# Ledger of designs, part 9: VH-VL binders against Rho GTPase-activating protein gacD (gacD)

Target 1, 185 residues: Rho GTPase-activating protein gacD (gacD), of Dictyostelium discoideum (Social amoeba) (q54f80r185to369)
Amino acid sequence: APFSSATLSFINIFKIITALKKTNAIETEGLFRVNGNAESVRSLWLMLNNVQEAIPVDGNSSAHDLAGLLKLYLRESKFPLVPLELFTSPAVPATIDEARVFVEEKLPTENVRVLSYLIEYLEQVSLKSSINKMNPIGLGVCFAPNILRSVNTNPSNPQFQVHMTNIQSHCNFITLLIENRLKIF

## First folded at step 22 (VH-VL)

Design dd5 (from d1 with heavy chain P61A)
Fold by ESMFold2, last read:
Structure dd5 (fold): chain C 185 residues (1-185), chain A 122 residues (1-122), chain B 107 residues (1-107)
Amino acid sequence: as target 1 above (185 residues)
Amino acid sequence: EVQLVESGGGVVQPGRSLRLSCSASGFTFSDYAMSWVRQAPGKGLEWVAYISGSGDETYYADSVKGRFTISRDNSKNTLFLQMDSLRPEDTGVYFCARDTPYWEGLSYFDYWGQGTPVTVSS
Amino acid sequence: DIQMTQSPSSLSASVGDRVTITCRASQDISDYLTWYQQTPGKAPKLLIYSASRLQSGVPSRFSGSGSGTDYTFTISSLQPEDIATYYCQQYWTYPWTFGQGTKLQIT
């Protein structure tokens, strides 16, 4: 399909989430909401190009850097995990049934595999919200801009501008996926 | 040291245009989203516009949509605000603000310029 | 739009006093809140982000707390240099909105 994620790979998402799990990042207050150090996140991203090396892990302070790495990886993929162009029919899914149809019929199979794995981890983060203070809606706010992106990156395009003003519906869609993962995937 | 220096403000008649510039230094400009925030005389702060690191995402306050255009030139470390069809209500000091790194998906401002005044009056 | 309501709108206190400013959001913003200080004639300065995390280089007498819709900014022992207007800002959802400001004066 023309929206295939040839450069977004399950292996890289798996490496980053494995590093987050090894650092027990799920117990970190504000995970994904608190910024990592931008230089550290950029350095980790450059190291990700070295396919042979596991991501180095250290103390709780690195949890925010690994969280930033996950978001940067999603942001920098050549093709978005969820291309906004797929929302012209159907519109942004707002119900469980609409989301399930979108995942089954619109999103390429490898994108679904990566998205399902990512949402499963975000669900686990939200189940620890009493410790980390991150509920599904908060995670939706952090992740929507990195997951839902346009393939067309020309900011002067009026259709592109209109899509970007729908931030709330994008956050709601990610929230819906986290809250209803087993019914959708 | 992070520095943000605005220029291009002035006094103009309603319906006219201005172009604001902000020169950035002391950080990797392209890693950061940028915003314009304004403050009317004696009033509070109002976010005006946002642009992502590469310029692939822009957002505008409803009060300026269709009239203002935010842009950036990463090769020159410069942020711009093109302000068309100016109204008296646009009068204020315009601050260039460093937003979060563009991958964070969040928007708050850790460094601010000193601002450039814009007055729209007859 | 998320409305941010600060109280009080102005406040006078003595050096050494504990000062408290509140910020109420029109909906749950899940700790996506910042506090800024603006001294007269100057640009705003970030003090606190993520509701309670102190920005590097900010004195420890400043703190933030709260959750959900209700947030509090505290100066534990007021100093003369703390004369400013203080703003909260939500970064939960577009458009990013500020409180009206709280003007702090020292008696």
Scores: ipSAE 0.611, ipTM 0.820, lowest interface PAE 1.4, mean pLDDT 88
Fold by ESMFold2, fold request of step 23:
Structure dd5 (fold): chain C 185 residues (1-185), chain A 122 residues (1-122), chain B 107 residues (1-107)
Amino acid sequence: as target 1 above (185 residues)
Amino acid sequence: EVQLVESGGGVVQPGRSLRLSCSASGFTFSDYAMSWVRQAPGKGLEWVAYISGSGDETYYADSVKGRFTISRDNSKNTLFLQMDSLRPEDTGVYFCARDTPYWEGLSYFDYWGQGTPVTVSS
Amino acid sequence: DIQMTQSPSSLSASVGDRVTITCRASQDISDYLTWYQQTPGKAPKLLIYSASRLQSGVPSRFSGSGSGTDYTFTISSLQPEDIATYYCQQYWTYPWTFGQGTKLQIT
């Protein structure tokens, strides 16, 4: 059965990243590492249910709140952006060639479109690391748990537990995508 | 405002079980990941277990993996730690800790309970 | 596992002194570091996260600095209520580990 991001919306990712750009969040120290205000992030998330409204950036939201919103949106999508079950023989891509094959042959086209757009922004963030202190590895740490998720959430299932013990390889995979975006996508 | 209250600690023989509970209030419990952290007598802090907001992700320290089970009931704002096959080295104070909001993908602890003592000895 | 080594293990200082505690990670942790205070007989309290960012409600005499593998916690003017054990913790990679602690006493 195909692992699809049917509930995942490119328009919502686009709205959130547009808001991050409008606030010049890329120059914020610790972007994605520093927590936003949880209540503010939740309020912004509820506003996404109203597709007609732009995300309010004028005097109401910090860069950290918008960063939290992006992570919350990725975490809360019904189907994962990258289902862990797609890693054949529990191998997580570790080289550029393996990652390119994965995105070309295993990940659904809709998921690749969203992932590519997200990774492009994270690459832009990492290029400003002298200012924001967020390098590709640091971004991998912040984003891996939200991007790479299991479709099967039964905690007693051995497959579920094996996927969760590979946290470092998940972080390394996201790092690889950020560092090598043009070679992989 | 934020309150975390542990219970269920006690004195038990090796090989037995205990179940710890932590009652949470003053925040939206389901928005936060939760952890247990322990401190052996006269020693430092050791992270024990983590659970995500919905319970869909759990992690354990190697020293307790396979023996301890973390769980939560979001309808009752309660965190649990089932401790099986207890050993003398599990002796210590067990703290319920509020982790980061589960969407942050990170783990550090901004509020702690006062802890519940667990002693494993013959 | 990332080993976190604090120094000194214990420290005595006078009220008003500037106090410095260091935390060394066994690898680069890119500012994914917290500092906790544990007053005797009590639970730990978060003081600093993201290496240098002060938690809400924490007095400004506390600060954090450093980068890479070497991090520093500073009390600019020691107060009597600062008697505690201080712990660093990395949250860079799993499993999340603490330093062994630094016990701070007033002379």
Scores: ipSAE 0.642, ipTM 0.834, lowest interface PAE 1.3, mean pLDDT 88
Fold by OpenDDE, fold request of step 23:
Structure dd5 (fold): chain C 185 residues (1-185), chain A 122 residues (1-122), chain B 107 residues (1-107)
Amino acid sequence: as target 1 above (185 residues)
Amino acid sequence: EVQLVESGGGVVQPGRSLRLSCSASGFTFSDYAMSWVRQAPGKGLEWVAYISGSGDETYYADSVKGRFTISRDNSKNTLFLQMDSLRPEDTGVYFCARDTPYWEGLSYFDYWGQGTPVTVSS
Amino acid sequence: DIQMTQSPSSLSASVGDRVTITCRASQDISDYLTWYQQTPGKAPKLLIYSASRLQSGVPSRFSGSGSGTDYTFTISSLQPEDIATYYCQQYWTYPWTFGQGTKLQIT
C-alpha cells in the first residue's frame, strides 16, 4: 500500500458518509462506479484524520472523489472491516441466516457497527438506483474488494487468499447485506 | 505524462520461457492496479493477468493460468510477466496496461504501452 | 464468462458521417463497459468508460450510451484520424472480456 494503514474507525466512516450526504452524492450517476481523481482522493485521505469534525465539501471534491475516499479508507484500514480469517471456511455467507450468524457470533462488535452503518448508506444509494444507476449488485462489485480482505497477506497461507472464483461470492455477500440489512443487522 | 514501456519480447520455441517487463512513469505506480493484455496477430484483445497495487492479489485468464505469473516491483516502477511453458497460441503483442486505482475495485485500462511482440514457433 | 458481441464486425463510412457501433453482453453488466480505439500498429486508447463517460482528452464527437446488455458507441462526425478498430470491454465480472472488435474504414 502506498500509505500507512490507519485504524478503521466509525468516526471516520461517519465523516465520509456525512460528506457524501451533504453533497447529495446519492443522486450522482455511477456513484462508486465512476472513479474519482486519484490525486484528490489521496489528498482527502491524508487529511481525513486531521479534520476535527467534517470533511470540507467546498466544491473542490466531487462526489466521486468522496466515493473514492470511502473505498480507500476501507482498503487502507489496518484491520479489514470483514477479515476473511473470521470465516471457518474461505466461503463467505450465502444466505440471510448465515450472514446473521456471522455478524452476531464472529464479527467484532465495532466492525458490526461500522459495517451496519456502511450497508445502511449503500442501501440508501441503491434506493436511488433509478437516478444513480447503482443497484445492490453493482454496489457489491464496488465494495466487496475493500470490505472482505485477509489480515494476513502471507502467500504461504493459501486458504485465505482471494481467488478469482471467490470474488463473485464476496460481491454476492455484500449484495446480500444491502438487500437484507434489517434481517441481518 | 503517463508512460508505459514494455520490453522482453522475442522469438522462442514452444515450451520455453520468456519474461516481459513494463517500465512505468508519470504516475504513482503503487496506486494503480496493473494488467497485461495481449493481441494475437490479426485478432482482438484478450485480458491476460491482473495485479493489485500492492501485488497481494493476482488474477489470470484461464488460458494462461498455471503458466504465467504477473508480478511487480513498486520500488522500480516495473511490472513483470513471467511466461513459462509457452505455446504457439501465446504468440502476439503483449500490452502493459494501467488499471484503475487499487482502491476502486474496478478494472479497465486508461493507459497502454505500445506493446512488445512475442512469437512462439518451432 | 460474459460474452461481448459487437456489431458490425466492419464498416465503411465517409468523412462527416455518423457512425454507430453496438455491443451486446451475454448478461446485464450494469454499465460496467468501456470502449477502446486502436489505430493500426498502435496501442489501444481508452475513449469511453462507465458506458457513457468520456475519457479526458477524447474528442466530444465520441460518445457512449446504453444499459443492461445493450450498448452503443457513436462517432457524431467521422474524421480521417478515426480509422481504427474499436473494442468494447466489460468489467462487471472476471474475467474481463472484450468484444471481437469493429474495423472502421473511411471511403
Scores: ipSAE 0.893, ipTM 0.943, lowest interface PAE 0.5, mean pLDDT 93
Fold by ESMFold2, fold request of step 23:
Order: structure tokens, then sequence, then C-alpha cells
Structure dd5 (fold): chain C 185 residues (1-185), chain A 122 residues (1-122), chain B 107 residues (1-107)
């Protein structure tokens, strides 16, 4: 099928992360910071929509293309992995305890499952930062805009503008999750 | 070949409005975030505004918040900057810049237009 | 806002010289740094991103290095076409800020 709106699913996150692992992408310098080729990333995305098979990894795709695919998948979900609307009360979690409460009480169970799996991989990436140069803060910068999104996409909406003023707190939240995964999840 | 062509610049009085356009070609326009960057005469570069591929996310420099509006029409491969309540300090050359693919969540500029001059003086 | 302090503000060098320009960020930016070249009368051109990666089609005499807060741009052997103003830019956090520029002239 052609490209369509999609909801997040564990299987698609699993397929993409499996491809990243098969290519040993974790040892690639600048993983998630360095852009893939946009046409290659789009091509991989179309394959994900059309075929329920493993993503091909026989040397045709760079690690940066697969990293871009993960980001594109998170960006294109109709409902975001972490809806910004959940942060109006309480505010964006800033401590381990606040993050644990958020995960346990505010975020839907399916979203927690996907988020936990994603954060586990990002933690593994950060543990190889001596090779890949990607520490938790750097991964937070790369991933926050794709993980934390508003359900409401109207740019004139005041909530959309409030989203922009909180970018630092969004990056900090993702960083907190990566640094403290076992204490939060 | 990637091309970005700005238009709509000119000389205006303070407090007036101006609308800049940027025509894009040679790439899949909707895959890329876009930015405006300006340069005052004899000065350095200042990022002005950012818009995501679909237009669902926008960011502005503090100096232009509430006065400028970035938008795009993906069916016409065109980026816009609506500049209201113009001030003398908005004077400069305004560059249309191709940002990163919108899913990267990062902002740096791999292709630039030649710029369109804007002068705000009384 | 992250302040980008670029040095020197201008410099002159001869064809064949090694040229070094520095860029200091007011906080750690974890290699989220680009270098641009702006030839007089023209738009900026991306040379280096991710602190040290050459953009496609950029000559290998250009290089970037550094980490944390301190970054360096180097031209290993200056050519006549390299006369330009050079800018660093951080893309670590909003707002995206540039250094003040370094004007490079050929003697």
Amino acid sequence: as target 1 above (185 residues)
Amino acid sequence: EVQLVESGGGVVQPGRSLRLSCSASGFTFSDYAMSWVRQAPGKGLEWVAYISGSGDETYYADSVKGRFTISRDNSKNTLFLQMDSLRPEDTGVYFCARDTPYWEGLSYFDYWGQGTPVTVSS
Amino acid sequence: DIQMTQSPSSLSASVGDRVTITCRASQDISDYLTWYQQTPGKAPKLLIYSASRLQSGVPSRFSGSGSGTDYTFTISSLQPEDIATYYCQQYWTYPWTFGQGTKLQIT
C-alpha cells in the first residue's frame, strides 16, 4: 500500500531496531545525529508500509538511513508516542519519581511498552558513546521532537506555541528516561 | 539540482508589513523542514524561523515572535514569511534555507537561496 | 541562548598556508555544530556538519575538529577561491545561533 497515516505499533519499532542491531549501527559515529539520505529513508518507509517482512540489511542501507527511518516512523504516527497534552497537569516530569508516576499513571499502556523498548535501545547506544559519540543528552536532543508531539497540529493554536517554549524541558525528559531507565520503567 | 529563489523583498516604512516567498525545486519539498535566515548589512547571520515538512511545527527567534509568521504550501513547493510590524532592526537580506529532513528534529542548512533584501526605514 | 564566540574576527594569509578558525560555545554542544562559508555577495554554503563531517562535494582541504565547547575549522592549504567569511552555528538547542563570523583574506 502507498504511504498512509499510521498508529504506533510495537512490531514496527521492533523491526526497525532489529535492523539497526543487525547492522551493528550502535558503533556508528554520530548515530541519530548524522542525517541519512532523505530519499533512502523515504524508500525504507514505503517498504515498511507495503511489506510485513524484516527490513533488508544486506548492505544497501547505511546505519544513518535506518536511524532516520526510526525518527520518521515516530514522527508520522497520527497519535504521538508521548502526547504533549498529557503535560498540562502535571508539567513535564523533571525528576525520576515524577517520570515514574507519569509512566505508571498518565501514559497509555501500549505507549509505555513502545517507549520502554525504544528507551532501552537508546540507553544501549549511550553506553557505547566512546565509539558512537552519542551521550544521553545528545540522544535527547535528537529524539525529543519526534517522541513528544502535540495531537493538535494547528499552528495558530496557543497550545502549539506553548509546546515550543518548553523544548528544553522535553529534551531533559528524554535524557532523564535514558539515564534512569531501570528506575522509571 | 536543488534551487531556492526568494522574492517579495523591498523598502518599507516601520510598522508596515511585507510577505516573502521562496520557490523550491530539485528535491521533495515536503520531506524537508525549511528556515528563514537573515543578515543585516555588514553583519553576521541570524536564524529567524523554522517550519516542519507538513507545517505542523514552527519555531521563531525571540526578536520576531508575534510579528512574523512562517508558512508553506507543499502543493506549490513554496515557503512564505509574513512580516508584520516591521522595525528598522529587521533590515537585512533574507535567505530561504533548506533545513534537515523534518524527521531529523535538528536544524542546520545545506542549501540556501541567494536572498531577498528588506529595508525598513523611515 | 547559547552564545557562539568565533575567533579571530578577521585574518589574512597566503595561498598554501594552513588556516585555523576557532568557535567556542557558552555550553557543551556535543558536536552539534556546523561551519558555513559565505563568499562575498553570495549566500552561505554548508561545509561541515556534526563538527567534523564534510558536506558532499566539499574539498578535503577543509576540516573540522573539537568537542564540548571548543571547535576548530581548518583549511590545510589555502586556495584563492577560499576568500570568504566563515561562520559556525550550533544546532544543539533552540534558538539556533551563529558565531559572529571570520573574514578571511588572501595576501
Scores: ipSAE 0.639, ipTM 0.835, lowest interface PAE 1.4, mean pLDDT 88

Design dd5 (from d1 with heavy chain P61A)
Fold by OpenDDE, last read:
Structure dd5 (fold): chain C 185 residues (1-185), chain A 122 residues (1-122), chain B 107 residues (1-107)
Amino acid sequence: as target 1 above (185 residues)
Amino acid sequence: EVQLVESGGGVVQPGRSLRLSCSASGFTFSDYAMSWVRQAPGKGLEWVAYISGSGDETYYADSVKGRFTISRDNSKNTLFLQMDSLRPEDTGVYFCARDTPYWEGLSYFDYWGQGTPVTVSS
Amino acid sequence: DIQMTQSPSSLSASVGDRVTITCRASQDISDYLTWYQQTPGKAPKLLIYSASRLQSGVPSRFSGSGSGTDYTFTISSLQPEDIATYYCQQYWTYPWTFGQGTKLQIT
């Protein structure tokens, strides 16, 4: 199944987060809320396929660029980290128990691993909110659109189309994961 | 330099349709979400519609939902707003605005066109 | 919908004056706030984003501050070219909403 190759599909997430850690991006005010330079982010994204081990941290890439890179990489992944098709209903998990069941029973193990790693980093970011001014709610807003996506763009099935009214629930889900990482994963 | 140029405005009777266009240049068009924002005469700003970089996501204000359609042609660097079933309250200047890069998950407008006027009157 | 309330709706000040405009959101918007300037007959211009980030090319006399529901826009020394209507905008939740605007004139 296409979902079983998530680890390979998202291998660069680990590289990007490593770069974010090395640059101490976590102490940057507005991390993930402040846009990176779009051209710089795109350039970084294009170079990912050419990077064997790690993203070069040469001081030229700002924390915001790397932050943008992480979001872009999630967005442009062959398969979504959290495919909307895995939900039995258009409604996403809204409680800790629902989220736990979802990651345990629905999300592929490889996706769970990647998601857990990502959420752990976002949790760490939120723990520095006094410095970076990013709380779990704010982070949910920034990441939900890139994490929760349909496998097919513009699917014929309206069930998996993102509507404005559903955006908040997606954000809340990511926030829920960040706030309750140890209870869910 | 980023440039946004709106066109297609005019005077129409209620119930009629207009199609607005916005020509974009000076940036990678497909990397940015785009929005329409309107301003009634002597009034404030009102967000109208949003479209993602690829066009796979569109959102509308309740006031125009079901009547307006936002779309884009990335091969031509053009944004569109199809306005059907126009009402007098739709009268105003319509601005094309560059939104954030489509991956950022944010929505504010760093560049605006000069706007195109739309008048709906009997 | 999130309501954005600006204060004052209009004000007149002299060149060189410090000008302060406030924007209150009906709920916590976590610094997802912008300030725009619209001069008469022109399109809006982004001045501040993320509550306090100065947009590139914008003069340093403009600044933004605040948190939670209350935000402030400041012109440290008013210039003649600053005659405009200023708007705050939240991008915390859909739909994105603007304040009603503050019309600034020079005495």
Scores: ipSAE 0.899, ipTM 0.948, lowest interface PAE 0.4, mean pLDDT 93
Fold by OpenDDE, fold request of step 23:
Structure dd5 (fold): chain C 185 residues (1-185), chain A 122 residues (1-122), chain B 107 residues (1-107)
Amino acid sequence: as target 1 above (185 residues)
Amino acid sequence: EVQLVESGGGVVQPGRSLRLSCSASGFTFSDYAMSWVRQAPGKGLEWVAYISGSGDETYYADSVKGRFTISRDNSKNTLFLQMDSLRPEDTGVYFCARDTPYWEGLSYFDYWGQGTPVTVSS
Amino acid sequence: DIQMTQSPSSLSASVGDRVTITCRASQDISDYLTWYQQTPGKAPKLLIYSASRLQSGVPSRFSGSGSGTDYTFTISSLQPEDIATYYCQQYWTYPWTFGQGTKLQIT
């Protein structure tokens, strides 16, 4: 199955978040809203794919680069963290109960583990919003496109494309997870 | 140096089609989302269409949805805008704009071309 | 759609003057705001992103501030080359929308 834990590898998400924590990125204004250097982010991403080492935190990479790396890693995953195909309806969960049911009944265990960890960090980021100016809604905007994706990304197949009208619901879903992490996971 | 050069503009009658092109250089084209933004004569800027780095995501303004198609050829560093069923209100300068890296989940334009003029008139 | 309202629509100032342009969004856009400069007959140029971040290569006399629905663009000391129309743009919610523009002239 394309969504089995054996086919999904998100180990680098933990590495990236660890790096973000070590650099105290959480206190960086505009974290995840301010873009990193694209070349730097790409370089870091390439490094992660060819080595099994911790991300260097010696100051060579800015918080924004690491932030970008996290997004890129999610985006470039062979399988999405939250496959849109798991939604039986075009609508994504919009309530705590719907989200909880989705996490408990639809999302693979490994995906739940990774998503929970990611959302926990984003929650921590949002708790520092007075400093970094990133609230759960803003974070939802930044992450939804990278977390919620179709397994089939063929642009010639509209069935698997995200419509503009659905983008907001995707963002809201991520926001919902961040705001209600303990109730959902 | 980042460069964007539009072409394909011209004068056409209502109902006709045009295809705009934008040649990009000076950056890794596929790493960036791209957009078209237009400006009617003497008016402000209007976002027209968005395309992700791989082209798997496209979004359109309601004013052009169903008539315009944004596409890209990453092997040629070229962005396209197919404009069908043109209307007089589509008249304006069309700018090619580099959007944010496709993974950032944002959309603003850090580089713009000089634009190509499109005139739709009877 | 989110409406972006700039004020003023036009203004004239002297070289060396402090110039302020405001942009109000119809809803909270959480600093997802850019400022562009468009000189006559030229391509727009990004000056400010994320409400207050100065784009690389842009002179330090340009700045942005604000939060929520209200944002401000400032030129600390107006220069002759700053004659242009300035636009704000939100990228909080699709579709992306621009302010109507502020035409800046030098007296």
Scores: ipSAE 0.898, ipTM 0.947, lowest interface PAE 0.4, mean pLDDT 93
Fold by OpenDDE, last read:
Formats: structure tokens, C-alpha cells, sequence
Structure dd5 (fold): chain C 185 residues (1-185), chain A 122 residues (1-122), chain B 107 residues (1-107)
């Protein structure tokens, strides 16, 4: 792996989202769809553990870099935010009720906390879609690969491999969460 | 400067195998997903295969699924495409393309190699 | 699969002309669209990403617009070096798909 995996921390997610809020990233066209600078994102990721309270941001801070940081942090989590193994099948929830049951009965409490907070921000982003051009579907595409992952690092295990045909369902799941946050969490 | 250099193309008979390589430089190779895109003579572009930064995720076009294998060696900054059971319709120029950073969850190609020609004919 | 349909397939224009190419997706791709330029015998070059974002180093005469299923690529003032085939590509859903290309020539 190009980066050392770390355990998901609500505090770190909070720091990143706080930085995004401070930079008014929510009004940035193509937020999460437009790539950040890879080197900048890596730099931010490396320094994330060195910031005590907040990620330093200024008027020159790139919303896209911070957006990339959020995605990278999720991706490099030692334990995925939504482990595919918890579904007992590659199939993910497709309805509000299924999603609610999954969140209530399957996800660890800390994962639910992080996921809820993340989805809340993404909902806020989507509410500004007239400006940033990011709707819930678009956001699902950007985040699903980093949120839904297998704990098993063995790519040869066919049971929880991410197949191309399943990617859309993962995206749809995230979209579902964004569109129905209050009904699910 | 980002550079991608393909090699391994050639002329083979149907049913044979080829292994393409792409040497990457000028960027942190492991940070980027990579793709192969091919172009049949006088035709358009066709995405062939995708591989994540770590290589843990791979995706293929239906036209090559089960026959082609994309892989990478990050220690050598090299991308590979193992092509087995080659068919005449696989004939074309194969491009190595830098995809997006692996965490972005997107896939478009900001840098391309010069391409390596593959000809499958009896 | 998402089908990308470009129009026209080919066109000729004069230096200085405004050139417009369209790309229609078979479904809403939410601005997950790129435009590439491929000069004869060369590799494709990224011009536009995210439907309207100009790639670094690309001349400002190139632009992209559109939303939903319909997208437009524009050259505000055609230059001799713009002779190429142009492709749109969606990266909304796998598999990634390209338009059939638009061959641009100068009269």
C-alpha cells in the first residue's frame, strides 16, 4: 500500500470536514468530482496526525485538496467505514429499510457515528448542488469506493471482491444514505 | 515530467499470448490508478482494463474479460497487460494511461504513452 | 453500458472559425465527462475534464459545457494545430466508454 493504514477516527473526519467548512468548499463547483493535487493531498494526509485541533487553512487552501484528503483518509483506513463482510453477501442495501437495519444492527457504533457525520456533510453539499453541481448521485460515485471496502486484503477471495458489476450498487447505497439521512440514521 | 512508455507489442497468431509493459516516471506511480486503452486501426478509443494504485482492484472490459490480466509492480514503476487467447479483433495500438489518484474514485486519463502496436493475424 | 454519441463524425472549418462538437450520453452522466484530442499518429491528449474544466496547459480557446446527457466541446478560434480527432469519454459508470470521435480538418 502506498500509505500506512490507520484506524478511522471521528476526530480526524471532524478535522477534515471542519477545514472544508472553513474554506466554504460547499460552494466549489465539482467538489469531490474535481481531483485535488495528488502531492498536496498526500502532504495533508501525512500531516493529519500532527495537527492537534484543526487543519490549518487559509485563503489559498484548495477545497479540492481537502476533498481529496477526506477520500484518501477513508480509503486508507485499516478498517473500512463500511466493511463489505458485514453484508454477508456482496449485495448492499437498496432500500431505506434495509439501510436502516444495516446501520442499526450491523455497523459498529463508531462506524455509525462517522458515517452519519460524513453523510450529513454530503447532504449539505448536495443541497448546494445548484452552485457546486454535485447531487447525491454524483457524490455516491465519488465516495462509494472509499467507504465500502473489504476488510480482507486478499484480492483472491471471490466472496468479497469488488466486481465491476457491483460498483453501481455501492454508489447507489451511498446516494440512498445522502437522500434519506434522517430516515436511516 | 510525466512519462509513460509502452513496450511488448508485436505480431502474433490467434490464440497466442503477449505481455505488454508500461514504464512510468515523473510521478508517484503508486498514487495513481492506471488503465490500458486500445485503438483498433482507423477506429476509436476503447477502454480495456483498470488497476488501482495498490493493484488490489482490477476491472476489465467485457471484450477482454477472462483473457487479459492487468497488473503492476510499484517497486519498478511498471504497468503490465498480459494478453492471452488473442483474437484478430484485439489488433490495435495499446496505450498506457495514467488514471486518477486511486482515492478519487474517478477514471479519466491525463497522460498517455505513445502506444505499442499489437497485431493478431493468421 | 453508457453509449456516447458524438456529432458530427467529421467536419471541416477554416482557421479562425468557431467549431462546436456535441456528445450525447445514453443516460445522465452528471458532468463526468472528458474531451480528448488525438492528432494523427499521436496519443490522445486530455483537454477538458469534469465537462468544463480546462486541463492545465491547454489553450483557452478550448472549452466544454453541458449537463445531464448533452455536452458540447468548443474551439473559439480554430488554429492549424487543432487538426485532430476529438473524443468524449464518460467516467460515470463502468465500463468507461468513448464517443466514436469527431475528425476535424481545416479547409
Amino acid sequence: as target 1 above (185 residues)
Amino acid sequence: EVQLVESGGGVVQPGRSLRLSCSASGFTFSDYAMSWVRQAPGKGLEWVAYISGSGDETYYADSVKGRFTISRDNSKNTLFLQMDSLRPEDTGVYFCARDTPYWEGLSYFDYWGQGTPVTVSS
Amino acid sequence: DIQMTQSPSSLSASVGDRVTITCRASQDISDYLTWYQQTPGKAPKLLIYSASRLQSGVPSRFSGSGSGTDYTFTISSLQPEDIATYYCQQYWTYPWTFGQGTKLQIT
Scores: ipSAE 0.902, ipTM 0.947, lowest interface PAE 0.5, mean pLDDT 93
Fold by OpenDDE, fold request of step 23:
Structure dd5 (fold): chain C 185 residues (1-185), chain A 122 residues (1-122), chain B 107 residues (1-107)
Amino acid sequence: as target 1 above (185 residues)
Amino acid sequence: EVQLVESGGGVVQPGRSLRLSCSASGFTFSDYAMSWVRQAPGKGLEWVAYISGSGDETYYADSVKGRFTISRDNSKNTLFLQMDSLRPEDTGVYFCARDTPYWEGLSYFDYWGQGTPVTVSS
Amino acid sequence: DIQMTQSPSSLSASVGDRVTITCRASQDISDYLTWYQQTPGKAPKLLIYSASRLQSGVPSRFSGSGSGTDYTFTISSLQPEDIATYYCQQYWTYPWTFGQGTKLQIT
C-alpha cells in the first residue's frame, strides 16, 4: 500500500463522520461519487494521528475531500473492516438473514461497532438522495472496495482475491446493509 | 503537469508477445489506479485492463483475459501491459490512462497518453 | 455488460450552433457517466464526469445532463476547435463500456 497501514479505530471514523456532519456534506450532490482532491485527502489522512478531538473544518472545507478521507482510512486499515477471510464461501451474504448471521457471528465486536456506525451514516446519506443523488446502490459501489478486503496479501491464495465477477456481490452486500440496517445490526 | 508517455508498440505476427510501458510524471503515481484503453483503427474506445494504486487488484476485459497482464512499478512511475498470444483483433492504439485515486472506488480517466500503436498481422 | 448507445453517430453543424449528443445506457447507471473528446490523431480528453461535472480547465460551453439511463452532452456554441469524436463512458459496473462515438464536423 502507498500509505502506511493504520489500525482501524472507531474514534478516527467518528472524527471523520463528525467532520462530514459539521460541513453538512450530506446535502452535497454526488457525495462519495465525486472524487476529492487526492493531495488534500492524503494531507487529511496524515493529520488524523495528530488531531486529538476533531478534524478542523470551516466553511471552505471540501465535503468531497472528507468523503475521500473516509474511504482512504478504510482502505489503509491494517485490518480490513470486513476481511474476506471471514467468509466461508466465495459468495458474500446476499440476504438479510445471512448478513445478520455474518455480523453477529463472524465479525469481531469492534468491527461490528465501526461497520454499524458507518452504515448508519450511509443510510442517512441515502435518505437525502433527492438532494445528493446518492442512493444505497450508488453508495455500495463507492464503498465496497474499501470495506471488503483481504487481510492476506499473498497472491498465492486465490481464494481471497477479488475477481471482477465478485465485485457486484460485494457492492450488493453493502447496499443490503444500508437498506436494512435495523434488521441486520 | 500530468504526463503519460506510452512506448513498446510495434508490428508483430499473431501469437507473438509485446510489452507496453507507460511513463508517468507530474503526480503521485502510487495514489492513482491506472488503466489501459485501446482503439482499433477507425473504431471506438475499449477498456482493456485496470490496476489499483498498490497493484494488489487487477481487472481485465474478457477479450484479453488470460493473455494480457497489467502491472506497475511505483518506484519507477511506470505502468506495464504484457501482451501474450496476440491476435489480429488486438490491433490498435493503446492508451495509458490515469484512473481515479485508488481509494475512491470509481473508474474514469482524467488523463491520457498519446498512445502507442500495436499491429498484429501475418 | 452495460451497452451504451450514442446518438447520432455523426453530426455536422455550423460555428456558433448548439450541439446535442445523447447517450443511453442499457440500465440505470446512476450518473456514473463521463464524456470524452478525441480530436483526430490525438488522445481522448475528459470533459465531463459524474454526468454533469465539468472537468477542470474545460471551457464552460461544454455541459452534461441527464439521469438514470438517458444522458445528454451539449456544446452551447460550437467552435472550430471542437471538431472531434465524442464518447460517453459508464463506470457503474465492470467492464467499463463506451458509446460508439459521435463524429462532429463543422459545415
Scores: ipSAE 0.904, ipTM 0.948, lowest interface PAE 0.5, mean pLDDT 94

